# Designs tried in a protein design chat: VH-VL binders against Putative dimethyl sulfoxide reductase iron-sulfur subunit B (dmsB). Part 14

Target 1, 262 residues: Putative dimethyl sulfoxide reductase iron-sulfur subunit B (dmsB), of Halobacterium salinarum (q9hr73)
Amino acid sequence: MTNYGLVIDQERCIGCQSCSLTCKQENNVPMGQFWNRVLTQGGDHVDTPSGDYPEGGDGGTLEMTYQPTACQHCENAPCVKVCPVNATYTRDDGIVEIDYDKCMGCRYCMAACPYNARVFNWDEPEHRPEDGTGDVAERPQGVVEKCTFCSHRVEDGLDPACVVNCPADARIFGDLDDDDSTVSKYIAEYDTHQLLDEKGTDPSTYYINGEMSPGRPWKSKKLESELDDDEAAKAARRRSGSVENGYDVTPHVPAETAGGDD

## First folded at step 1 (VH-VL)

Design s01 (framework fv_sutimlimab)
Fold by ESMFold2-Fast, scan of step 1:
Structure s01 (fold): chain C 262 residues (1-262), chain A 122 residues (1-122), chain B 109 residues (1-109)
Amino acid sequence: as target 1 above (262 residues)
Amino acid sequence: EVQLVESGGGLVKPGGSLRLSCAASGFTFSSYAMSWVRQAPGKGLEWVAAISGSGGSTYYADSVKGRFTISRDNSKNTLYLQMNSLRAEDTALYYCAREGYYDFWSGPFDYWGQGTLVTVSS
Amino acid sequence: QIVLTQSPATLSLSPGERATMSCRASQSVSSSYLAWYQQKPGKAPKLWIYAASSLQSGVPSRFSGSGSGTDYTLTISSLQPEDFATYYCQQYYSSPPITFGQGTKLEIK
């Protein structure tokens, strides 16, 4: 069975908020609300003045760590347990969704979520047709909403909008139960962690934090403008569901013959 | 398809200079980091220098640092290696190699040129 | 720098036999940054295996790569005449410098 998950590479995240803007456009999220927020940890800043350091301020400035935070799509979700009308539920593919027809607006799920990932639609959402580019209808009033992993996109074989449009290529989405998926390979290669893992909610979102991404300095992530039209670039675009590629590419190595594969 | 063709090798005296060129075709040259790898006659492979796709970053083996300069002209799809203060130990076949991406964390040399011979001898 | 040591330096075998050659790193290397190249006399090297175990397109299934940390192996299950060549391992985990092993020459007995 498919089990969708997300890896956020904090070493690559530059805090540009593109993921938040793209999510709002794809899902027609109302003014003043965010399903995905980009947070900072502590007072570490890249703009720390080097002139204030004594001899030895080499190696650049202190880096700010960004933490994009949305619904973690927990396997043991307290928001599901607390819902008195069973509006919040977990799909077979691991996505936590809300049945808006059942939601009564009690907001108990908001109080139960340790990630502050849910919003409530107090007023009818402001309609901005030019801002909404997805196939999702205008947001309902009087219900709780959150990140859906863009289930309408993933059901069509596409990645979530925030994954596709991350200019830093800091988001990897896929099937956690497929050892050959890019998301599973990231989890296997890097030291990943889950937010507030002591809460026991078992998130499907994993973070890479504080460890340098492997590779050579001249093997920095490639901008989409730097990728060519070979098989690797096309494979990357296919996975993302966009014409433009992310920064990393992986060649397609087909296993056409059962006896011919390794 | 993808082709890399080296030129500029030859016989040079110790202390002399040579400039190697590598003409690339069949791919978007500016999208790939490039390297020079050399092989002395009958010996193994030795990495010499690397340059990022944009040309903004260059890296060298300690044995050539300060003497060799790697550069590229993306408008001409050409990679260069300027070799100064040449020594007998620099005698080798010099390969132009493209650094491919075979996994999102990998970058081995997926295409190589035929090589150009540099002989440093009195 | 990471030093790669290949053994044996020369491996003399006959077609149909199994070939096994090793590459040892002076310090731990991620398998994702370990590759093998095949080089025939008078020709440029060809990428043969990447990420320690993934076969490059067009490489016959009789070839396999394995290993992690400091110990890596290339195996050919049943040698064919065209397999006789020199094989080099390469790391690009710790760079600069990129380093290669000294090579294992596979020759006909």
Scores: ipSAE 0.000, ipTM 0.400, lowest interface PAE 15.0, mean pLDDT 75

Design s03 (from s01 with heavy chain E99D G100S Y101P D103S F104S W105S S106W G107Y P108E; framework fv_sutimlimab)
Fold by ESMFold2-Fast, scan of step 1:
Structure s03 (fold): chain C 262 residues (1-262), chain A 122 residues (1-122), chain B 109 residues (1-109)
Amino acid sequence: as target 1 above (262 residues)
Amino acid sequence: EVQLVESGGGLVKPGGSLRLSCAASGFTFSSYAMSWVRQAPGKGLEWVAAISGSGGSTYYADSVKGRFTISRDNSKNTLYLQMNSLRAEDTALYYCARDSPYSSSWYEFDYWGQGTLVTVSS
Amino acid sequence: QIVLTQSPATLSLSPGERATMSCRASQSVSSSYLAWYQQKPGKAPKLWIYAASSLQSGVPSRFSGSGSGTDYTLTISSLQPEDFATYYCQQYYSSPPITFGQGTKLEIK
């Protein structure tokens, strides 16, 4: 059984925010909202790329360490447990989804999420003028939303937009239950951790942190296939067909959504 | 066979600048974090700076912070240390050393270069 | 920053004797992140022991490392002429910075 997960390499992450901006473009996320936030090590949100070091960074070292944070797609998700109408649920492939038709906007799931990964669409006016949404999904109002692992892309064999358009190649996505997958090999080879693992939520998102982690992995050479040109070529086959200036700038529209007489 | 060869050392006056290079061979350079470690004549070892395999993270000892810059060119398998505002206490043999094979972890130094001597004297 | 203090600064012994030298950390470190280096005059340091007790490839079995928390020891059971060198401990538990002890010079009596 497929079990999707993500590795984020914080040492590769340069804080450029392409992941946040690409997510907004791919998923038509409203102005002022982010499904993926690029945070400094201390939890401060980064609005623009910075070449400056933070004061007191890592206990006196002046450097910027970034922590992209979105829905962790937890196996034991508190947001699923507290939903009174079962709108938030875990799919068989590990993706935590929200059924917007069932969501009543109570926001209990937001309070339950230790990662602050959920947003609420406040704008519920009736008869709002349309800007022209074309074939990209318009975001529903009066409901809670979050990162979906770009399930619309994943279901069509493509990687999430934030993975495809990371210029630092700091994100690896795949099937955690396939020992031969790149994501599984990264977790096995590199010293990875989950955010707030003491909360017992069991995230499907793993971080390679620039700071020394407790516990010593086996001393071994990095898996070269995960970092070489062949891996980049394999990843390119999972990207959508339209790429400009090294970025996939065209949102993926599933066949079932692209149709119609509109 | 893993080899690390330093160059760029020499005599420089206080306040001057110098750039050290370390040519790496015999391993996948981009897969390893690298460090500079110095040793003043007759004294012990002092870690100076480190850089992750990708070059995305850099770290410095307080004694050199703001004056030294570590960098790497993975296409040339070369590590650099740009040293500015040099002081007499920076006089040392500078070693290039191979660090962690993991981007998130720090390790002991399993291979060292021969060192390049930097003398800061008026 | 974790300060490593080695003792004694100089150890004068004869071949065949047992050598014991200590490394004390200013704060607790995991034994998994403590290493020892051997350095001979005019040469680069060589990794000798890692993870407090694991001998690097090629290191003779007369060497051993032990310790936990703040107190670590390197022992040579029966000194050979080639063992006379300066030994440095290193921690990489709290990094940056990586820190070294000041060294213990093992010299012939």
Scores: ipSAE 0.000, ipTM 0.383, lowest interface PAE 18.7, mean pLDDT 76

Design s04 (framework fv_sutimlimab)
Fold by ESMFold2-Fast, scan of step 1:
Structure s04 (fold): chain C 262 residues (1-262), chain A 125 residues (1-125), chain B 109 residues (1-109)
Amino acid sequence: as target 1 above (262 residues)
Amino acid sequence: EVQLVESGGGLVKPGGSLRLSCAASGFTFSSYAMSWVRQAPGKGLEWVAAISGSGGSTYYADSVKGRFTISRDNSKNTLYLQMNSLRAEDTALYYCARHKTYYYDSSGYRAFDIWGQGTLVTVSS
Amino acid sequence: QIVLTQSPATLSLSPGERATMSCRASQSVSSSYLAWYQQKPGKAPKLWIYAASSLQSGVPSRFSGSGSGTDYTLTISSLQPEDFATYYCQQYYSSPPITFGQGTKLEIK
């Protein structure tokens, strides 16, 4: 009954790209590929964090809405339905995965994904010195890949790397079927949206839209009444820093891939 | 380098008072909720009181409500427990402990990731 | 409100053996809100496992935690001499108040 999901608070997202970078390092994603993209309103990829615009017009700073977009881990996933060899499948915990041994490289799943969340490995992956480590599994060639919700981390009781390393605390991960989970409380408290919900894919990723919640704080007034000054200060410090207390960019190596167990 | 050091324990008569102190170092004290946890000789752990990082919220076990007061001085990185109307059953080693936080949920009084060495309180006639 | 009951009260084993101990809650506590502590005689408790299954930094891989709802377990796959201690479970789902189990004393045979 575990059903993993993600809430992305667009009101808090500052477009810093930390989620994209940490995803590449954690999962050893090759040069030129992204499993997670940070888009502006309108779908443009962001090179530089916004929010530091010249004053003009009404004398205010331009407010941008960012849309981090990766695999939505849909409950009704079209990528699963079109796979002729059943390589793409849904796990019991809701994570959509690819069995690389079964994947034949036809890319039908890429065409079926309305979120443009999948990449194809045409050649042996290229690795940059700052991308991944020798401890992390090398990416296979001739197969399709995408965000895994960092299943290797989640299976070991850790949150996805993009969740842990978001300086703005704009990402909440957890069990959607646990009403007491933080992710479930956010979905109940805020007016959340799924991307392209009219297509009926039923994503496990939910967005708190900045346009629907202008000027909304990290937590509603009800939730804020439960926070004391120290909790608020701690959250604010993490938003301002690139790496602060509790954020770690070191890739997680599961016991199965680390070699012999003690 | 993260440390909690308790002091102020001792021998007191039933009905007496004691004030315990806990000196914190190596972390931003005001960013963490803190608790006092006690352990009677040869017995298990019992949570006593908790305080938010700002000091604005305090909570007590039913066994000590109205008798104990938890407080903190963030400018001195120190936690306190004022114990009044002490009883024989309050005899225990008193630990100062820090609450662990999670990245996606900064609220709440959770597991204790850092503990002091404890200070012994003996209530005897 | 939530009572935690640990069993067995005492577990007598030799180095190299597998140890398993249980923690049962009077109400469901969700796995994210269950922790285990190791306490050696004369010393403060140490956080060992949090969120039912996450090992605290520095805890050897021979330790594991599992469980959900009301039933949780701590397992040591192959006992080492330094593992003999008292282990306490703790809930923080209904918190405050925080409650602890009565402890399982792991002693050398």
Scores: ipSAE 0.000, ipTM 0.389, lowest interface PAE 19.9, mean pLDDT 77

Design s05 (framework fv_sutimlimab)
Fold by ESMFold2-Fast, scan of step 1:
Structure s05 (fold): chain C 262 residues (1-262), chain A 123 residues (1-123), chain B 109 residues (1-109)
Amino acid sequence: as target 1 above (262 residues)
Amino acid sequence: EVQLVESGGGLVKPGGSLRLSCAASGFTFSSYAMSWVRQAPGKGLEWVAAISGSGGSTYYADSVKGRFTISRDNSKNTLYLQMNSLRAEDTALYYCARGRTIFGVVIPYFDYWGQGTLVTVSS
Amino acid sequence: QIVLTQSPATLSLSPGERATMSCRASQSVSSSYLAWYQQKPGKAPKLWIYAASSLQSGVPSRFSGSGSGTDYTLTISSLQPEDFATYYCQQYYSSPPITFGQGTKLEIK
């Protein structure tokens, strides 16, 4: 019955890459790998050094659109269909997950994914984030990995790390099958689209793509329903540990379970 | 029900040519990679050639590279193998076999096989 | 190319006995890329096991596959008359070429 999905509001997205960086911290993603990438129009990955932005975006010119891209958690997932050992599977809640004990590293799922959303763990990289207060789990070697919608957080009633730590509030997560959920209300209120919908994979990730409704400001406004939310209920879904400058800085580690584990 | 039916085998002299066909039914032909696998009398299996679902990619065993051409006509649900410059060692029963293709990924184990067509190369 | 060597070449057993046959690769093959086929005289091969241990639909549970790296095994826990056939292993880890073992002939004693 629960069908988890994500709306990414490209009108709010500022390309800061906090979603990519917090995902790496939460899930101990190795150097050189990305579960979340921020793309520009045309599909190029954003690599923005401090203080080094292209000139010519001033004086009333239109802003560029950014497209954060990770596993889309497709309902008709090619990665599930190609897996010869059924290591990649779809959970009852719609999350596409990998059983690392079954994964043999064939990488068929990587080639089948039209979103380039999967990575392969060849060996232990030297330069990983150090274990901190959250004791982030070591990633398994010889297996394929991808965005899990932070299932380890979601199972404990928390939103994914990229959702809670987006400074632009450009990410809305919830149950697509609940018409009263914030994510469903965003899909109903704004024009949304799915990436590569012609491929027929039926993503559970939706984008508000920067097209303005007549008479509305350039940037999307929050829904009135978000202002009326129970503040205690919102707090319960967002953070598992220490908060610094509005960011959840402590990765969520369930008892005896590695982060990102099923 | 998935069916693969080979035809076009026969007796041919060394240096000759032969074209094999495989008629497919019971599945969406263009969604599957196809292969030719041969078996010499009393011997084991040898993979010969493979083609992706769209026909955009072809692969060959070194023993046939430059002499054999695999192709398909998805509008007719038919797989082909054009065999040129045939040698005595090409004598075998030739099977067509179904692999998988999902968004261009060829998964090369074979879940269905035809009955085979015999090719004999002798003077 | 990866060479697959099957042993024994011929296995002579009676119904009710346990059969084990091996497939050894010249270099390491991920278990996800190893299949087994059953072939009866005068008939086409049938896919029996894929990804080293996954039984194809319709294959009886008395069959099992195991192994990793270079060493793989097909086991039949209690032979039935219909199980007497030639069994071929196949790798699809290093392709092209796709390669097969030479076969193990399981015959009635």
Scores: ipSAE 0.000, ipTM 0.432, lowest interface PAE 13.2, mean pLDDT 78

Design s06 (from s01 with heavy chain E99D G100F Y101S Y102K D103W F104E W105L S106L P108A Y111I; framework fv_sutimlimab)
Fold by ESMFold2-Fast, scan of step 1:
Structure s06 (fold): chain C 262 residues (1-262), chain A 122 residues (1-122), chain B 109 residues (1-109)
Amino acid sequence: as target 1 above (262 residues)
Amino acid sequence: EVQLVESGGGLVKPGGSLRLSCAASGFTFSSYAMSWVRQAPGKGLEWVAAISGSGGSTYYADSVKGRFTISRDNSKNTLYLQMNSLRAEDTALYYCARDFSKWELLGAFDIWGQGTLVTVSS
Amino acid sequence: QIVLTQSPATLSLSPGERATMSCRASQSVSSSYLAWYQQKPGKAPKLWIYAASSLQSGVPSRFSGSGSGTDYTLTISSLQPEDFATYYCQQYYSSPPITFGQGTKLEIK
């Protein structure tokens, strides 16, 4: 049975925020909200690509490690346990999802999440975007939302938008239960860590230390040229989509939500 | 034992001001968003304003924006509504109401006070 | 803003009869965000039903709520004397503003 997970290679991550911006574009996330935040190792959020950074004025004497953080899709998820209406649930493929029709907006799940991965969709004008993403559907109001691992893309055989559009190739997505998957091989080959592993939530998101480890390559992910034909074919299928200048700029619309005229 | 008690209502002339208070007891006040809901004599319910548990977010009906200010003092378990530039159409029984779930805002209301009457008349 | 229209405005029935009243939203509100209140003369409203069909603690089982999308119903299977009151529906799907229906007055024949 499929068990989706994600590896984030912090040694490759350059903090450019393409993952956060791509997630907003793909999922029409409102202005002022992020499902994926790029944090420093100390937890400070980096809001804009090439924008202000706390240590920039000091001439960059500190080397920063970036930690992109979204919903970890935990196997032992406290957000699922506290939901009084079972709106937050774990799918058979390991993705933690929210049934918006059941969500009553109580936000117990937000308090229970140790990763601060959830947002609440107010319908106050200050929190409602008008010029966010143009032609994509508006997000549901009055409910909690978070990273879905782009389940709408994954169900159609595509990787999440943040994976496809990472220019540093710092993200690997796939089936944790398939020993031959790239994500499984990466976890087996390199020292990976889960965020707040002492909390016992069992995240499905794994991080490679941003500091170079003694004895490991300084680039931890295999280049595409090192993949065999089967691995390359699987990667190509997962990365498919509309692109402009090498970036996937068109949100994926599943057939059942697109509808159709006579 | 969960209780809300309103006070501060009375007769005021158009253009005048009033401050309403709501004393809360029997629950962790800071964990709940609070609202003011009014009811004109013989009429239905109208939501007026809401404030988050921390007091960091406030929301108002269009009819009262710029005139009313909702606030709270969590150390005193008290909710307030400062009403300025009062009009005849503000005449109503004003209820203090608690959002029905901890950490929710702008939801249903499970606990209501008895109301305090505000009459705006020349 | 979502406008809630209740019908009938007044419902005159005898104890023991079944009461049915409706609440229609100007646009879909999702059933998770519709509530009903009972208000007796001179008293504050009481939350009676939330999420369209969930009875508030202490509400008798003769009450039920149903509906989806734009059309919602409150039903009382066998009226008791204490059930005669005004009932208001409320949406909290699109807020602010929270909006209420104009009320259905349930009165003794």
Scores: ipSAE 0.000, ipTM 0.397, lowest interface PAE 17.2, mean pLDDT 78

Design s07 (from s01, 16 letters changed; framework fv_sutimlimab)
Fold by ESMFold2-Fast, scan of step 1:
Structure s07 (fold): chain C 262 residues (1-262), chain A 122 residues (1-122), chain B 109 residues (1-109)
Amino acid sequence: as target 1 above (262 residues)
Amino acid sequence: EVQLVESGGGLVKPGGSLRLSCAASGFTFSSYAMSWVRQAPGKGLEWVAAISSGGSYTYYADSVKGRFTISRDNSKNTLYLQMNSLRAEDTALYYCAREKIVGATLSYFDYWGQGTLVTVSS
Amino acid sequence: QIVLTQSPATLSLSPGERATMSCRASQSVSSSYLAWYQQKPGKAPKLWIYAASSLQSGVPSRFSGSGSGTDYTLTISSLQPEDFATYYCQQYGSYPPYTFGQGTKLEIK
């Protein structure tokens, strides 16, 4: 059966935050909240260059690695175990979801998540002018929310918005249980790691962090054997009109909503 | 048992210098980012400086930037704070704190030392 | 930067009562990355709650934390004598500088 997962190639990630803004647009996430953050690698502090950087033409003596972080969709998810009403659950395809009708707002799942990937909707949020609105549903109040792997897109055969709209192609999504999938081949070929693996949550998100991947150059080309598959898959997954130099702001409307309403 | 022991505090005149040390034990020091947090007598907590686990990255509060330097020696399990051009407003108990990092530069402080008092006379 | 404002400055209650104190941020704290510290006179601060609602090991279950965005709360369901202390909130939802609230002093009425 399908088991969705994500590989984030930190050597390709340029820190542009397109994934965070696209997620916000696609899912109508309100002002002041983010389901996906772009952090610096390794949990170390990183000094932001001053106005003189790179001083004297030093030209990047320090290479910064970015770590996009959202819900890891763990196989052994603590957030699922602690939910007293089973609002947080794991789908058969590996996606960890929240049933908002069952969520009572106790926030036990937030305390249990070692990635702090969950937010709670206290009051009616004010939407930013740049947020994706129009016919996109408003976020529910009094419930916990998080990254869904864009299940509404995935159910229609599309990649998550943050994957499709990454200008650097730093995110690879697919079926971890299909050895022929691009995501599985990346995990097999490169030295990948999971965040906070000592916690035993078994994330479905894997990172190629560059510094820990032996012999891998900064601007590594895609796997030669996968070029045709990547191009075909990318074309099929661009129904939203995403572009290489940016992203399409039109959220995906699921088939059960659009196709049933003629 | 995690232990952090500060030393080096004392009385100095305005414009003077002091070097604080924090001796760490009970954990793998080289795996943790560290901070200095101060507390003026009868006042609240103020974060002062932070250093990454490997020592390559440092951050400072605006009030001390350019005057204080945080550093570490992982071979000696010791954290340092070099304090120059001291002012009366730098008078405080200085705590060594271990950072629990949840991603990149996002940290809270899970263990604190007992503090070392720095008094800058007027 | 994010400024944290705690209220009330002083909370005077008797043992057995419920204590509730707040921490308000000038801007939304990403991912509810907010911690609470307990400090008794003459002692170092001790981590009490992290990630807004996660109790540090050894913290009694009568303590709870809640909140997201700009508004956070620490609650003690039934005060014990050892709970009287000053409580500080700290945000870590953004890059340094890390910021603390000014503290709420919980004292015996």
Scores: ipSAE 0.000, ipTM 0.385, lowest interface PAE 18.3, mean pLDDT 75

Design s08 (framework fv_sutimlimab)
Fold by ESMFold2-Fast, scan of step 1:
Structure s08 (fold): chain C 262 residues (1-262), chain A 125 residues (1-125), chain B 109 residues (1-109)
Amino acid sequence: as target 1 above (262 residues)
Amino acid sequence: EVQLVESGGGLVKPGGSLRLSCAASGFTFSSYAMSWVRQAPGKGLEWVAAISSGGSYTYYADSVKGRFTISRDNSKNTLYLQMNSLRAEDTALYYCARDQKPYYDFWSGSYFDYWGQGTLVTVSS
Amino acid sequence: QIVLTQSPATLSLSPGERATMSCRASQSVSSSYLAWYQQKPGKAPKLWIYAASSLQSGVPSRFSGSGSGTDYTLTISSLQPEDFATYYCQQYGSYPPYTFGQGTKLEIK
């Protein structure tokens, strides 16, 4: 059976917010709401994602670590357990979904979610489908909503919009139950961290190369072409011991010919 | 169970110095920004200082800039507030508080989900 | 810096009555990032409401928060004896400095 999950490489994430904006456009999320946020790890206080920090810092501009956060699609989801009408449920493929026809707007699931990943739609959506770039209908009112892993895209064999449109390729999506999938190979190769793992919710979203991850293994680089099945196969071969502690996706440049007489 | 325990308060003369400590337990201290919030006797709450999770960025209320220094030791799960050039107006109960950001929004500030019991600082001759 | 003004300063009511108190900001609070804290005499403040309307875990459903922009309200339907306390609003729509309202003291009549 399919079991969708996501790996986020915090070292590759550049904090550009493209994932948040793309999610908003793809899913027609109303003004003032976000299903996906990008924040400095640990909730650090900064004026901007880049630039100088206010007076009082004890150092110069530091390298920032970002933590994109949305619904974690937990395998042991408290939001599913508290729903009195079973509107929030876990699909066979691991995606936690909301049946809007059943949702009564009680918001118990919002209080139960330790990631604050759910929003409530009080008013008519401000953004209309014809004004957006996504194929999703206008958002329903009086219900709770959250990241869906772009189930409408995934059902058509496409990756979530935030994955496809990440300029840094910091997001890897796929089937966690397929040991040959790219996402499964990343989880096996790198030391992973799940947000608030002490809560026991068992997230389907994993973080690597962040400050909270055990160790920071050798860092992979994007391959010459876009990551596809061919590149995934190359990465799998590299991981089989061709490169120590990870993937080097930089194309090989032929060595210069040894010097000799003209 | 999240716990924050303040110490180091006491009676000090105007112009004097005190160092407050806050011992944190029950959570990963190094993953949270922290703040000090004070309350003068019979008055409301006033935010004093904040420090990032890694300790590199600090923020101060205008009333304490140049006099107070916030710091932390993540290996000891302890937050500090060094108070210099104390004034009668600094008399207050000083709370240690854990910063929490909404949905990990880097553009927002923080609200405070856990507070210590406070330590009293009295500045008087 | 956003200044928060709470009204009334003191609200005297009996158990079973409805309490309504306001918090007005000098400028619009981004994304309605406004929190409410409950403080009982001799105790530390407790987070009660965040994001203007989201109840903190363990807060009874008789409490509700509402508002946007510059005007925010905390409402308690059918007051219980344990609800008598001072309530403070705090904005966090921007980085420090953080500001609190001066508080509304809810006292038993």
Scores: ipSAE 0.000, ipTM 0.398, lowest interface PAE 16.5, mean pLDDT 76

